# Designs tried in a protein design chat: VH-VL binders against q0atu2. Part 248

Target 1, 119 residues: q0atu2
Amino acid sequence: MLDKKARIRTSREYRNVFEKGKRLSGRFLIIYYVENALDNNRFGFITNKKIGMAVIRNRIKRQLRAIVREYQGQVKNKHDIVLVARAGIGKSSFEGMEKDYIAIMKKAGLFARNANKID

## First folded at step 11 (VH-VL)

Design z20 (framework fv_daclizumab)
Fold by ESMFold2-Fast, scan of step 11:
Structure z20 (fold): chain C 119 residues (1-119), chain A 119 residues (1-119), chain B 106 residues (1-106)
Amino acid sequence: as target 1 above (119 residues)
Amino acid sequence: QVQLVQSGAEVKKPGSSVKVSCKASGYTFTSNYMHWVRQAPGQGLEWIGYINPSSGYTRYNQKFKDKATITADESTNTAYMELSSLRSEDTAVYYCARTDEWYGYMDVWGQGTLVTVSS
Amino acid sequence: DIQMTQSPSTLSASVGDRVTITCSASSSIGYMHWYQQKPGKAPKLLIYDASYLESGVPARFSGSGSGTEFTLTISSLQPDDFATYYCQQYDSYPLTFGQGTKVEVK
């Protein structure tokens, strides 16, 4: 799980990221991201009902949080980042989601060039 | 139920300005982005820009950045696009269209407004 | 800017034919959508996110593809299907459309 201060928690905070943030799409994920005025990164997670039933959406959210937590040390500091799961993500493996996340974060310039998976 | 209704056809002289309206009904106006797209006679579709009606945040195609101004009036559920310094090349049908917030598809379109620029 | 190129630009077909339209992106894209436009009318969404059929669209329409190559298929062409079809990317700004494919009567 991500600690409390690393999570985007309110509708207002989510809207700020959507309204002002840059958008980048991967195979299974979209990210919206914007610099914040805090000492830390914050992450938000959105799953649309077109992904599938609540059980599938909740599984996807848990898996995305695990992926984000594993790579949080590689993310450039002071960003609010929202991950939006695409309809096709329900058919993806954990590894498929992880690879997509790494690819889009690198493309966005949010990962350091020497970014590595946390063991 | 969900509907976008645009203002009527306009005939303008070169160098003038035109303001096209797009009135939304049947949904919460602030829940979706509103995009503007043009189509010159016999040609394809060209994206102009969008507005988030909840914040007033706008994004433009670089080609139109100094020509188009997109606004929204939440109290009347109406989006506007103003084009300045009109040239004959601006003769086109102009469409407003709303997007789904997750995928960015344009699921509801206005009927179009023909703007003719002639001396 | 991402360039979207459709093939063919014009296609002549008969009712009952299987019709295939291709859309090629100049770089790998995440989201893409297909629209149908009839003369004098606004475009209508057919398929979103490459393969998902919009509500109310007949099952004869289908989409596939990923990365840079996408296909729209009409399994058995009906009279209502003679129209111009556009692909659109929703990966980066500015949003861009293909030049269109006109499906006309043979």
Scores: ipSAE 0.007, ipTM 0.595, lowest interface PAE 9.1, mean pLDDT 87

Design z21 (framework fv_daclizumab)
Fold by OpenDDE, second read of step 12:
Structure z21 (fold): chain C 119 residues (1-119), chain A 119 residues (1-119), chain B 106 residues (1-106)
Amino acid sequence: as target 1 above (119 residues)
Amino acid sequence: QVQLVQSGAEVKKPGSSVKVSCKASGYTFTSNYMHWVRQAPGQGLEWIGYINPSGGYTRYNQKFKDKATITADESTNTAYMELSSLRSEDTAVYYCARTDEWYGYMDVWGQGTLVTVSS
Amino acid sequence: DIQMTQSPSTLSASVGDRVTITCSASSSIGYMHWYQQKPGKAPKLLIYDASYLESGVPARFSGSGSGTEFTLTISSLQPDDFATYYCQQYDSYPLTFGQGTKVEVK
C-alpha cells in the first residue's frame, strides 16, 4: 500500500485539492491536482455507489493504488493528486485503467521529464 | 426522499435585488455541491455557479460574477442566490441543482423560481 | 468556453420512432450529460457520463460518444418522451449546455 505520508486522508485535504486544483478527465478517471508545500506527493481516491457495490469499489481503489504505486517515482514532486473513478471504470481491465492513468497524467504534465518507463 | 424546494416567484423592479432560496432535504446537505442554473423564457440553460456548502467555497460563471452571489446555510440546509442590479434581461426561471461531489451531473433539481423584472 | 451545439434544434417524430439527437462540443470533453425537460418543469437527469442511465430512466434511452461528438438515442419514442433535451459538459468551467432539442409530435 501507499505510505501514509503519500495519502490524502482528511476531508479538508480532499476539499483543498478540489477547490484549488486543476481538473482533467480521462476515459475512466478524473484527476484533480494541485501543488502542495511538502516534499512528497499525496494521492487520494474517490469512488461512489454508481461505480458498483462496495466490493467493486474496493477492488477499483486497490487497482488504482497499485497503478499509482507503480508510477509514483515518475510523478513530479510536490503535488496532491486525487483520482476520481468514473462510472465506466468498473468495466475496464487493469491495463485499461493503467493506460488511462498514464494518458491523463501525461496530459496534465505530471510526469517528470526523465520518466522513461512510460509509454 | 431527496428534494430541493425553492422559494416562490418574484416580481422585481429594475435596479433592485432578489434573493432566491433552495432548501434541501433527504440527504446530507454538506455532501453535495449546489449549482444554480437559469433559463430565460423560451431559452436554454445557463450555468451561474455553485457552492460547496461544506466550507462555502464558490465558483462562478464569469458572466454572472457581478450579478449573482451564492451562499449556503448549513444550519437550515438552505442555499441562496442573490441577484443584484436586476434588469429585464435577468427575467428567467432560476434552478438550484445538486451534484454528487466530484463528478458533475445534476441529479436533483429544485422546482425553479421565476424572477420577473419589469418596470 | 466550450460551446455545445445540438442537432437538430427541433425534431418531429411519431410514437414508436427511433430518435437520435447529437451534441457537438467545440473541443474534446470528458463528461457529457443529458437532461430532459418538459414545459413548466425542471430538467431531469437522463444520462450521465455519456452513456449511463440515471436510476429510473427507461432502457429505451441510451447515450454514446466521446471526444467532441455525443448522441442521445430513444429506441422507440413514447408519448412521455415528447420534451426538450439538453446536453451538458462538465469538463471545463464555465459549465455549458447545448441549446436544446425539442422533440415534438409529428
Scores: ipSAE 0.586, ipTM 0.889, lowest interface PAE 1.1, mean pLDDT 93
Fold by ESMFold2-Fast, scan of step 11:
Structure z21 (fold): chain C 119 residues (1-119), chain A 119 residues (1-119), chain B 106 residues (1-106)
Amino acid sequence: as target 1 above (119 residues)
Amino acid sequence: QVQLVQSGAEVKKPGSSVKVSCKASGYTFTSNYMHWVRQAPGQGLEWIGYINPSGGYTRYNQKFKDKATITADESTNTAYMELSSLRSEDTAVYYCARTDEWYGYMDVWGQGTLVTVSS
Amino acid sequence: DIQMTQSPSTLSASVGDRVTITCSASSSIGYMHWYQQKPGKAPKLLIYDASYLESGVPARFSGSGSGTEFTLTISSLQPDDFATYYCQQYDSYPLTFGQGTKVEVK
């Protein structure tokens, strides 16, 4: 669901966000984020085997991409952001993941003032 | 089987340097970060720093920035930590430990290297 | 730096006892782990992300907590559990450990 240009795709780009970025923890998500030199935002998604089987991890990644896409217009421009799924995310609902994403992005100061879901 | 094997015990004089090695096997060396942790006799664990073997990025505990130098050699799957200007207070067991990338738990540890600084 | 303080520093217990160890962070943290260390050995990961059991760790171990207060519980202490336990925060750098809690034979 995310445009190619809005995705972090290379190991080098993921390394940059981890090494240079700030970290903030939510209930089901951790985000790492850093300002970029581009005209757009880029998102990355990390899961590991502790979340569950491949089918669960793939579902989580799809749902997180859908959430990010839905709210991409509310995110402050020029950031690389990596979402790391915590071990407990597999037991969360889609709504629970969405609420956590909004809360953590607001706390990080990455959402526009009065940030809401884009119509 | 994932293993970290460290070099043997060292006895050093004050003012000298020591270089401890940590050889990784059973996984892709560049896919994980390598941390160094020390433990003085009868004391707790103290984090020194880490290296990303892919690209060589390092992060240090400020307490150790002038004391420790961490490096990695991809061709031999070996991480190193060099301690300079040794003092009696540097007497400790030094551990290397692998992190599960973004999650930061140290799931595999080396057996430890005792460095004794005396006389 | 975030200071991690464990309580108690030492406890004496008997096989079959319920043991609880507390870890307090000097500021709210979102992510922490627990390790077990036996004399002369490297630490071993027990609990990751406050409450999840590492593979191969017996079910008698459990973790809970959030914010500034975290606990490690051993529901029925076994001979193999006499060791020192350490908490570790992974919220900010530098990474910090608690001072350790030694569980020894009563």
Scores: ipSAE 0.587, ipTM 0.874, lowest interface PAE 2.1, mean pLDDT 90

Design z22 (framework fv_daclizumab)
Fold by OpenDDE, second read of step 12:
Structure z22 (fold): chain C 119 residues (1-119), chain A 119 residues (1-119), chain B 106 residues (1-106)
Amino acid sequence: as target 1 above (119 residues)
Amino acid sequence: QVQLVQSGAEVKKPGSSVKVSCKASGYTFTSNYMHWVRQAPGQGLEWIGYINPSEGYTRYNQKFKDKATITADESTNTAYMELSSLRSEDTAVYYCARTDEWYGYMDVWGQGTLVTVSS
Amino acid sequence: DIQMTQSPSTLSASVGDRVTITCSASSSIGYMHWYQQKPGKAPKLLIYDASYLESGVPARFSGSGSGTEFTLTISSLQPDDFATYYCQQYDSYPLTFGQGTKVEVK
C-alpha cells in the first residue's frame, strides 16, 4: 500500500484539494489536483454508496491504491491528488481502471516528462 | 425528506438588487454544495455558481461574476443569491440545486424563484 | 467552455414510441447527466454518469455514450414523459447544459 506520507488523511486536506484544485473527469474517475508545499505527492480516494456495497467500495479503493502506487514514481512531484470513483467503476476491470487513470493523468499533465511506463 | 424551498417571486426595477433564498431540509446542509442555475423565459439552463456551505467557498461562472453573489447561513440551513444592477435580461427563474457529493449531478432542486425586471 | 448540443431541439412522438435524444460535447468529457423538466417545474435528475438511473426513475429511461456523444432513450414513451430534457456536463467549469429537447405529443 501507499506510504503514509503519500496519503491524504484529514478532512481538511481533502477540502483543500476540492476547493483550490482543478477538476478533470475520466470514464471511471474524477481527479482533483493541486500543488502542495511538500516534496512528495499525496493521494486521496473517495467512493460513495452509488459505487456499490462496502465490499465493492473497499475493493475499488484497493485497486486504485495499487494503480497509484504503480505509477507514483512517474507523477510530477508536489501535488495533492484526490481520485473520486464514478458509478461505473464497479463494473470495470482493473486494466480498464488503469487505462482511465493514465488517460486522465495525462490530460491533467501530471505525469513527469521522463515517464516511460505510460501507454 | 430532502427538499429545497426557495423564496417567492420578485418584481424589480432596473438597477435594483434582489436576494433569493433557498432553505434546505432533510439533510446535513454543510454536506453538499449548493448551486444556482437560471432559466430565462422559454430558454435553457445556465449555471451561475455554487457555494460550499461548510467553508463559504464559492465558484462562479465568469458570465455572472459581477452579477451574482452567493452566500450561505449554516445556522438556518439557507443559501442565498443576490443579483445586483438588475436589467431586463436578468428576468428568469432562478433555481438552487444540491449536488450529490462530488460527482456533479444535481439531485435535489428548489421549486424556482421568478425574478421579473421591468420598468 | 464546453458546449453541448442536443438533437433534436423538438421531437414529436406518440405514446408507445421509442424516443432517442442525443447530446454532443464540443470536447471529450466524462459522463453526462440528464434532467427532465416539465412546464412550471424544476428540473429533475433522470440519469447520472451517462447510464445510471436516479432513484425512482422508471426503467424505460436509459442512457449511454462516452467521449463526445451521449444519448438518452425512452424505450416506450408514456404520457408522463412529455417534457423538456437537458444534458449537463460537470467535466470542467463553467458547468454547462444542452439547449434542451422538447418532447411533445404528435
Scores: ipSAE 0.343, ipTM 0.842, lowest interface PAE 1.8, mean pLDDT 92
Fold by ESMFold2-Fast, scan of step 11:
Structure z22 (fold): chain C 119 residues (1-119), chain A 119 residues (1-119), chain B 106 residues (1-106)
Amino acid sequence: as target 1 above (119 residues)
Amino acid sequence: QVQLVQSGAEVKKPGSSVKVSCKASGYTFTSNYMHWVRQAPGQGLEWIGYINPSEGYTRYNQKFKDKATITADESTNTAYMELSSLRSEDTAVYYCARTDEWYGYMDVWGQGTLVTVSS
Amino acid sequence: DIQMTQSPSTLSASVGDRVTITCSASSSIGYMHWYQQKPGKAPKLLIYDASYLESGVPARFSGSGSGTEFTLTISSLQPDDFATYYCQQYDSYPLTFGQGTKVEVK
């Protein structure tokens, strides 16, 4: 589970990640990421109406939060990371999103090599 | 109805300054970023920079760093771009355009403001 | 800066023709958009994220590509489609546009 302190919560905090962070595009996801001054990682999730109606967007956010939670121990500490869902994500499987997440986190240098989900 | 309405055409002398306005309506002004793009006569589009109206953060194309100043007034839902030390090469149509910062597509554009610099 | 180069710069076409415009990035990019501009008008968003049609854009328009090569296709050109088309990268700053492709009447 992502506890309260592991979540980016305010529009101001989200926009600080956008303004100060780096970006990297995957197949279904774009990440924006920056080091923070905290002792922990924080995650944010962005969707828009291009993905689909609220029920689709809510499903995507739930699935992305589940993926992030499963791999939270593999992420380099002290980062704020925003996951932005691309238009095509609504057609993806859970496994497709998970694979894309691992690939982009490794490419960004935020993830341990050969990372596997925690069983 | 989402609209961006720009100020009227300007004719300026070399060495002077001009301030172009872009008034937003039909959406929450602080929810989107505002970009400025220019187009010289018979030429293509050239990105100048953007402003985040909620926080006042700006980013500029280095080519325009010492030329353009972008500001926003939340009380009037208006973005501004000031061009200083005008030269004949600054003659162009200047557009404001709205974007979702996370996705970066410019989905609504102002009608354009022609700035002519002549002696 | 990432350079966006369009090909051709100008093409002459007739109503009903299939029109293809290419956009080449100087380095691999993950995200780009297409705009249409008619004379005397502001640009209009046509395709976002390389392949998705903006609301209200006719189905004859399509986009494809990845990495460094992107294509805009008009399957059957209509009179309303004579315009200049621009690609734009949203991978890194500064944002850059292609030089434009003018689709003019043959």
Scores: ipSAE 0.791, ipTM 0.913, lowest interface PAE 0.8, mean pLDDT 92

Design z23 (framework fv_daclizumab)
Fold by ESMFold2-Fast, scan of step 11:
Structure z23 (fold): chain C 119 residues (1-119), chain A 119 residues (1-119), chain B 106 residues (1-106)
Amino acid sequence: as target 1 above (119 residues)
Amino acid sequence: QVQLVQSGAEVKKPGSSVKVSCKASGYTFTSNYMHWVRQAPGQGLEWIGYINPSTDYTRYNQKFKDKATITADESTNTAYMELSSLRSEDTAVYYCARTDEWYGYMDVWGQGTLVTVSS
Amino acid sequence: DIQMTQSPSTLSASVGDRVTITCSASSSIGYMHWYQQKPGKAPKLLIYDASYLESGVPARFSGSGSGTEFTLTISSLQPDDFATYYCQQYDSYPLTFGQGTKVEVK
C-alpha cells in the first residue's frame, strides 16, 4: 500500500496536476505529471464509469497502487503523478498494466534508470 | 438527463462584443470542465478554450487568448464566453461542450449559438 | 500545434456500402476521439479513445489506429449515417479537429 504522504489526497491537488501537468499516453494508462515543491513523490489514481462498475474500478485502483508502490524507488523525486486508467484496462492482466506503467514512466523520463528490469 | 442549453442567436456589428451563455443541468456543474468550440458556416470545428467551473481556471487556444473570455457562475450552473473586437471572420455557430476531466471527450454539447457579425 | 488531416474530404456512398475515413496527425498522438455531426445539429461523440464505442452507438461503427494514422469504419452504411465525421486529438493543447469528412448519398 502507498503511505499517506505518497498519495494525492485532495481535489485541489488533482486539479493542479491536470491543469499544470504534462501528459503521456500508454496502452492502458495515461499519466499526468508535474514537479512538486515537496521532498517526495505523490501518486493519484483516476478511473471512470467507461471502465466498468465500482467493483472493477476499485480492483484496478488497488492493482495500480500495488504496481506504483513496487517501483517507487525508481521514480525521480519531487513529482506529483496521476495515473488515469484507459477504457481497455479492465481486460488487461496485472502484468500488462505493470509493463505499460514501466514503459510510460521511462518514456516520460521519470525513471532514474532508463532501462527495464528485464534488461 | 444531462443537458446544456445555450442562449439565442446574436447579430452584432464589427468592433462590438458578444456574450454567449451555456446553462448546465442534470449533473454536478463543478465536476466537469466546460469547453467552447466554434464552427464557421460550412466549415469545421475549432477549439477556443475551457474552464474548470470549480476553480475558474481557464485554458485558451493561443489564437483566441486576446479575444475570448470564458467564465462560469456556479450559483446558476452557467458558463459564459465573451468575444471582444468582433470581425466578420467571427461569424460562426458557437458550442459549449462538457468533458470528462481526465479523458477529454466531449460527451454532451449545447445546441449551438449562431453569432453573425455584419455591418 | 498538432494538425489533423482527414481523407477524403467528401465521399459518396450507397446504403450497405463499407465506408472508411482516415485521420492523420502531424505528429504521433496517444489519444483521440471521433464525432458525428448531422446538418443543423451539434456534434455527437461517436468513438472515444480511438476504438471504443460511445453508449448507444451502433456496432457497425468501429475505430482503429495509433501513432499518426487513425481510421473510422462503417461496415454497412445506413440512411442515418449520412453526416460529417470529425476526428479530434486530446494529446496536447490546443485541442485540434480534422477538417471533417462528409458522407453523402451517391
Scores: ipSAE 0.679, ipTM 0.890, lowest interface PAE 1.6, mean pLDDT 90
Fold by OpenDDE, second read of step 12:
Structure z23 (fold): chain C 119 residues (1-119), chain A 119 residues (1-119), chain B 106 residues (1-106)
Amino acid sequence: as target 1 above (119 residues)
Amino acid sequence: QVQLVQSGAEVKKPGSSVKVSCKASGYTFTSNYMHWVRQAPGQGLEWIGYINPSTDYTRYNQKFKDKATITADESTNTAYMELSSLRSEDTAVYYCARTDEWYGYMDVWGQGTLVTVSS
Amino acid sequence: DIQMTQSPSTLSASVGDRVTITCSASSSIGYMHWYQQKPGKAPKLLIYDASYLESGVPARFSGSGSGTEFTLTISSLQPDDFATYYCQQYDSYPLTFGQGTKVEVK
């Protein structure tokens, strides 16, 4: 599980990212990202009913959290990042989600220059 | 039943202003963005802007930044769009439509409000 | 701004025909939605996120595409399908629509 301090937890925090942040769309994910005033990154996760039943949505969230944890140390600091799951993500493999995450984070330029495992 | 009900048709003189209303029902008003879209006679659809009723945050098409003002009243579940300095070119049907914060599809539309500007 | 160009602008077809409408974006986009509009009525959402059917929309409607090229297909045109169709992107602001494709009776 992600560290408590690495999580976006409040509605206000989410709204701030959506309203003030940039957005990029991948195949399975949309990311919203904005600089924060902290020394660490915070991650949020959004799923909606278009993805499927609650069990599916919860599975997707767990998978996305696992992916984020795996690459957390390679992401530029001082960012709030919200991952929004697109409708097709429920049909994707874990590897597919991971690949999409890496691709979209690269496109956003959010990986640190010294990142080791980003491909 | 989810629906958006707009105010009635308007006939205005050039140089005047008009304020169109859009009342939402059947869902939590603050849970969706409210967009405004214009359609001139015989023409296509043109995005004007949106408001987040929960925060009153607005975003405009630059083309309409000096023409349209979008507001919302949470107490009445009503969104408004005011058009100023009306010209004949502003003659159009104006629609309100709701979206979410992520996918941006407009799944519910008002019935439209015809604004006619003529001398 | 991202320009959305639909093809064709007008399409004459008969009931039972397979109809395909294309939408080309001036830049690569992640979102594409399709709407149907009949005279005197508000647009109606048909397809969201390029290929997903909105609830209540007949299965004869489908969408596909990615990047800059998207398509809306009606597998077998029905009388109720004669209307104008619009594509829309939500990838960047300002949001933009295609100019529309009018599907009319041959």
Scores: ipSAE 0.399, ipTM 0.841, lowest interface PAE 1.7, mean pLDDT 93

Design z24 (framework fv_daclizumab)
Fold by ESMFold2-Fast, scan of step 11:
Structure z24 (fold): chain C 119 residues (1-119), chain A 119 residues (1-119), chain B 106 residues (1-106)
Amino acid sequence: as target 1 above (119 residues)
Amino acid sequence: QVQLVQSGAEVKKPGSSVKVSCKASGYTFTSNYMHWVRQAPGQGLEWIGYINPSTGHTRYNQKFKDKATITADESTNTAYMELSSLRSEDTAVYYCARTDEWYGYMDVWGQGTLVTVSS
Amino acid sequence: DIQMTQSPSTLSASVGDRVTITCSASSSIGYMHWYQQKPGKAPKLLIYDASYLESGVPARFSGSGSGTEFTLTISSLQPDDFATYYCQQYDSYPLTFGQGTKVEVK
């Protein structure tokens, strides 16, 4: 489970990320991301009805929150990031979601890099 | 050809440790997760954990968190599993297996390493 | 943890028989796979994502099911099919296998 202060909760906050943020698409995930003025990162999660029934959408949300929590220490500070699940995500394993998340975050330049490695 | 080749059989004393290797060839080592699975004589399959060679991140079955340590060496395309404080019930065949990139099925397995713990 | 229970644990069959093995998950899962293991050998992937046949696996093998109930069927058992079969969930960690179903000669 992700801490409350690390979650985007209001429609206004989600709208801000969608309107002002950058977008990057992966196989199962789309991220929208923008720098914030806070001391921490915040994450939002969108699973729409195209994915499947509520029990499937809730499982996907739990799994995505677990993945985000696992890698939170590698994410560059002061960003609001919204993860939007694509329709095909219901057929992905946990590993598939995790792999897609890592790939997208690296491509977006949101994962911290070692000082010895040029991007 | 994609192959996983494991180190040879080990006979160990109770209280000792053992390190089993799994050398990958024929694919990009960092593109796939490497899992470890054990099988005690006459018993079923039991998942130990995995490593993502690209990030070094590991997950363990809680049952093995204080028993197994999984590592990977990208320079030699080799995954390792070390078992500590060996007891007779650790006698088993230990397998490494890679998962596919996206859906998490174990499509290639090592030949297995028999670890016998005997006084 | 998700418990995977196979039925039966053992079955005796003859060449040409239709064999059905069931696998029950303690909670609804989206992803599961079937493996075949012969004595002294590593497991071999047979069916992935409940119903997809792995490359090189004979067409007599098929899988079906969703949610908590899954089946592996061998339409006409061949001598090479006497083995132990395992189901495995890939929905969540820790990964769990069924206890295995041994298909032995009658």
Scores: ipSAE 0.006, ipTM 0.599, lowest interface PAE 10.3, mean pLDDT 87

Design z25 (framework fv_daclizumab)
Fold by OpenDDE, second read of step 12:
Structure z25 (fold): chain C 119 residues (1-119), chain A 119 residues (1-119), chain B 106 residues (1-106)
Amino acid sequence: as target 1 above (119 residues)
Amino acid sequence: QVQLVQSGAEVKKPGSSVKVSCKASGYTFTSNYMHWVRQAPGQGLEWIGYINPSTGFTRYNQKFKDKATITADESTNTAYMELSSLRSEDTAVYYCARTDEWYGYMDVWGQGTLVTVSS
Amino acid sequence: DIQMTQSPSTLSASVGDRVTITCSASSSIGYMHWYQQKPGKAPKLLIYDASYLESGVPARFSGSGSGTEFTLTISSLQPDDFATYYCQQYDSYPLTFGQGTKVEVK
């Protein structure tokens, strides 16, 4: 699991990202991202009931956390990033989610210059 | 039952102002964003802006930035839209509609408020 | 601004017909929704996120598409389906709607 300090935890923190951040849509994910005043990145995850039952939503969140954890060392520092699961994500494979995440993060320019595991 | 109930039709003179209300019930008012959309007679839909009732954060269509002011009162579960310096071109049915914070589909609409501007 | 262009603007059809409405975006979009509006009534959400059916909407309605091209399909038109349909993007601000497609009786 992601380190506690690497997680967006409060409603206020989520709202801040939504209201002040930028937004990009992928096939399965929407990301909202904004610079923070910290030395580390924080990640948030959003699902709703339209994704599926609680078991499905929890699975999706677990998978997204795994993906984020895998690539977190390659993400530019000082960002709050919220991943919003789109309706179709429940039909996606883990690899599909990962591919979408990478694509969106690249498009957002959020990977560090020296990132080498994103291809 | 989730519903939005708007104030009644208005007839106004050019140069005057009008404030339309939208009362929410059946759900937590602060859990959704409230959008305003207008529809001139025989025309399509046009987005005006939205408010986050929990924070008061607003976002406007630039076209309406000097025309519409959107507010919300949590104590009464009511959103408001004030139109200033009314012109005949402002004649339209105005709708409030809720969205969630992240996905943006307008799943519940008010019944609409006709604002007629005529000399 | 992202312009949404629907085709056709008016469509005459009969009960039982297969109806297809297209929505073209001036730029690639991620989120697109479809609404139905009947005279004197507020719009009603039909399809969200291009292809997902809103709760309570008949299964004869479906949506597809990605990028700049989207479609709403009614597999077998029913009397209750004569209305005006709008597409809407929520990819960038300002939010924009298509000009509408009126489905009327032939």
Scores: ipSAE 0.503, ipTM 0.868, lowest interface PAE 1.2, mean pLDDT 93
Fold by ESMFold2-Fast, scan of step 11:
Structure z25 (fold): chain C 119 residues (1-119), chain A 119 residues (1-119), chain B 106 residues (1-106)
Amino acid sequence: as target 1 above (119 residues)
Amino acid sequence: QVQLVQSGAEVKKPGSSVKVSCKASGYTFTSNYMHWVRQAPGQGLEWIGYINPSTGFTRYNQKFKDKATITADESTNTAYMELSSLRSEDTAVYYCARTDEWYGYMDVWGQGTLVTVSS
Amino acid sequence: DIQMTQSPSTLSASVGDRVTITCSASSSIGYMHWYQQKPGKAPKLLIYDASYLESGVPARFSGSGSGTEFTLTISSLQPDDFATYYCQQYDSYPLTFGQGTKVEVK
């Protein structure tokens, strides 16, 4: 479960990330990210009707939150990050989403140096 | 029915200014970003910029920063683009287009406004 | 700026033909869209996110590609399809369009 302090909640906060943030595209995800003035990272999640029905969109959001929670300790401090699910994400496996998240976060330089996850 | 209706054609002299309007209907005006795109006669599409109608935040193509000013009036659901110091090279059809900011596809377009600059 | 280059610039075709239009980005992009424009009309969204068909667009239109190379295909050209087609990247600002591909009668 992702702590409520680590979640972007308001439309204003989401749009701040969009308007001031950097953007990077992965296979199933797009991330928008900006440094914040807080002591912690915050995450937001965007899905669109084009992904599928509410049941599918809700499943995708739950899976993305689980992935973010699993790797939260590796993310560099003081960022607001919004994950935007691309239209094709509904056909992806959980493992596919996870691999895309890791790849995009590494490419963005958002994973801390020497942050390791042991199998 | 979602619709964008633009103001009529304008004929202007070099050095003058013109203000084109784009009235939105059929959706919540502040829930989408409004982009402006131009097309010179016989030429392709060129992005000018966008506005977030809920905040007034704008982003411009650097090429148009000294030329275009984009504004929005929530009370009338109308976006505007003002072009200053008109030159013959500004002769073009100007379009407004609605987008979801996260996905950036322009799914609804105005009919276009022809601005002709001639001495 | 990311430059989008379309090939060909002009294409002559007959009704029933398979038409393929290519769009090349000057750097790797993940996110792009295709639009159709008929003379005197505003552009119309055809394909979003490289490969997904916009609602109301006929199934003869399809999109594919990733990275720097993207393709729009019309499987069996209809009279209503003679138009100019534009690709657009949504990877970075400023947003850029290809120069357009005009599909005209042979």
Scores: ipSAE 0.671, ipTM 0.893, lowest interface PAE 1.5, mean pLDDT 91

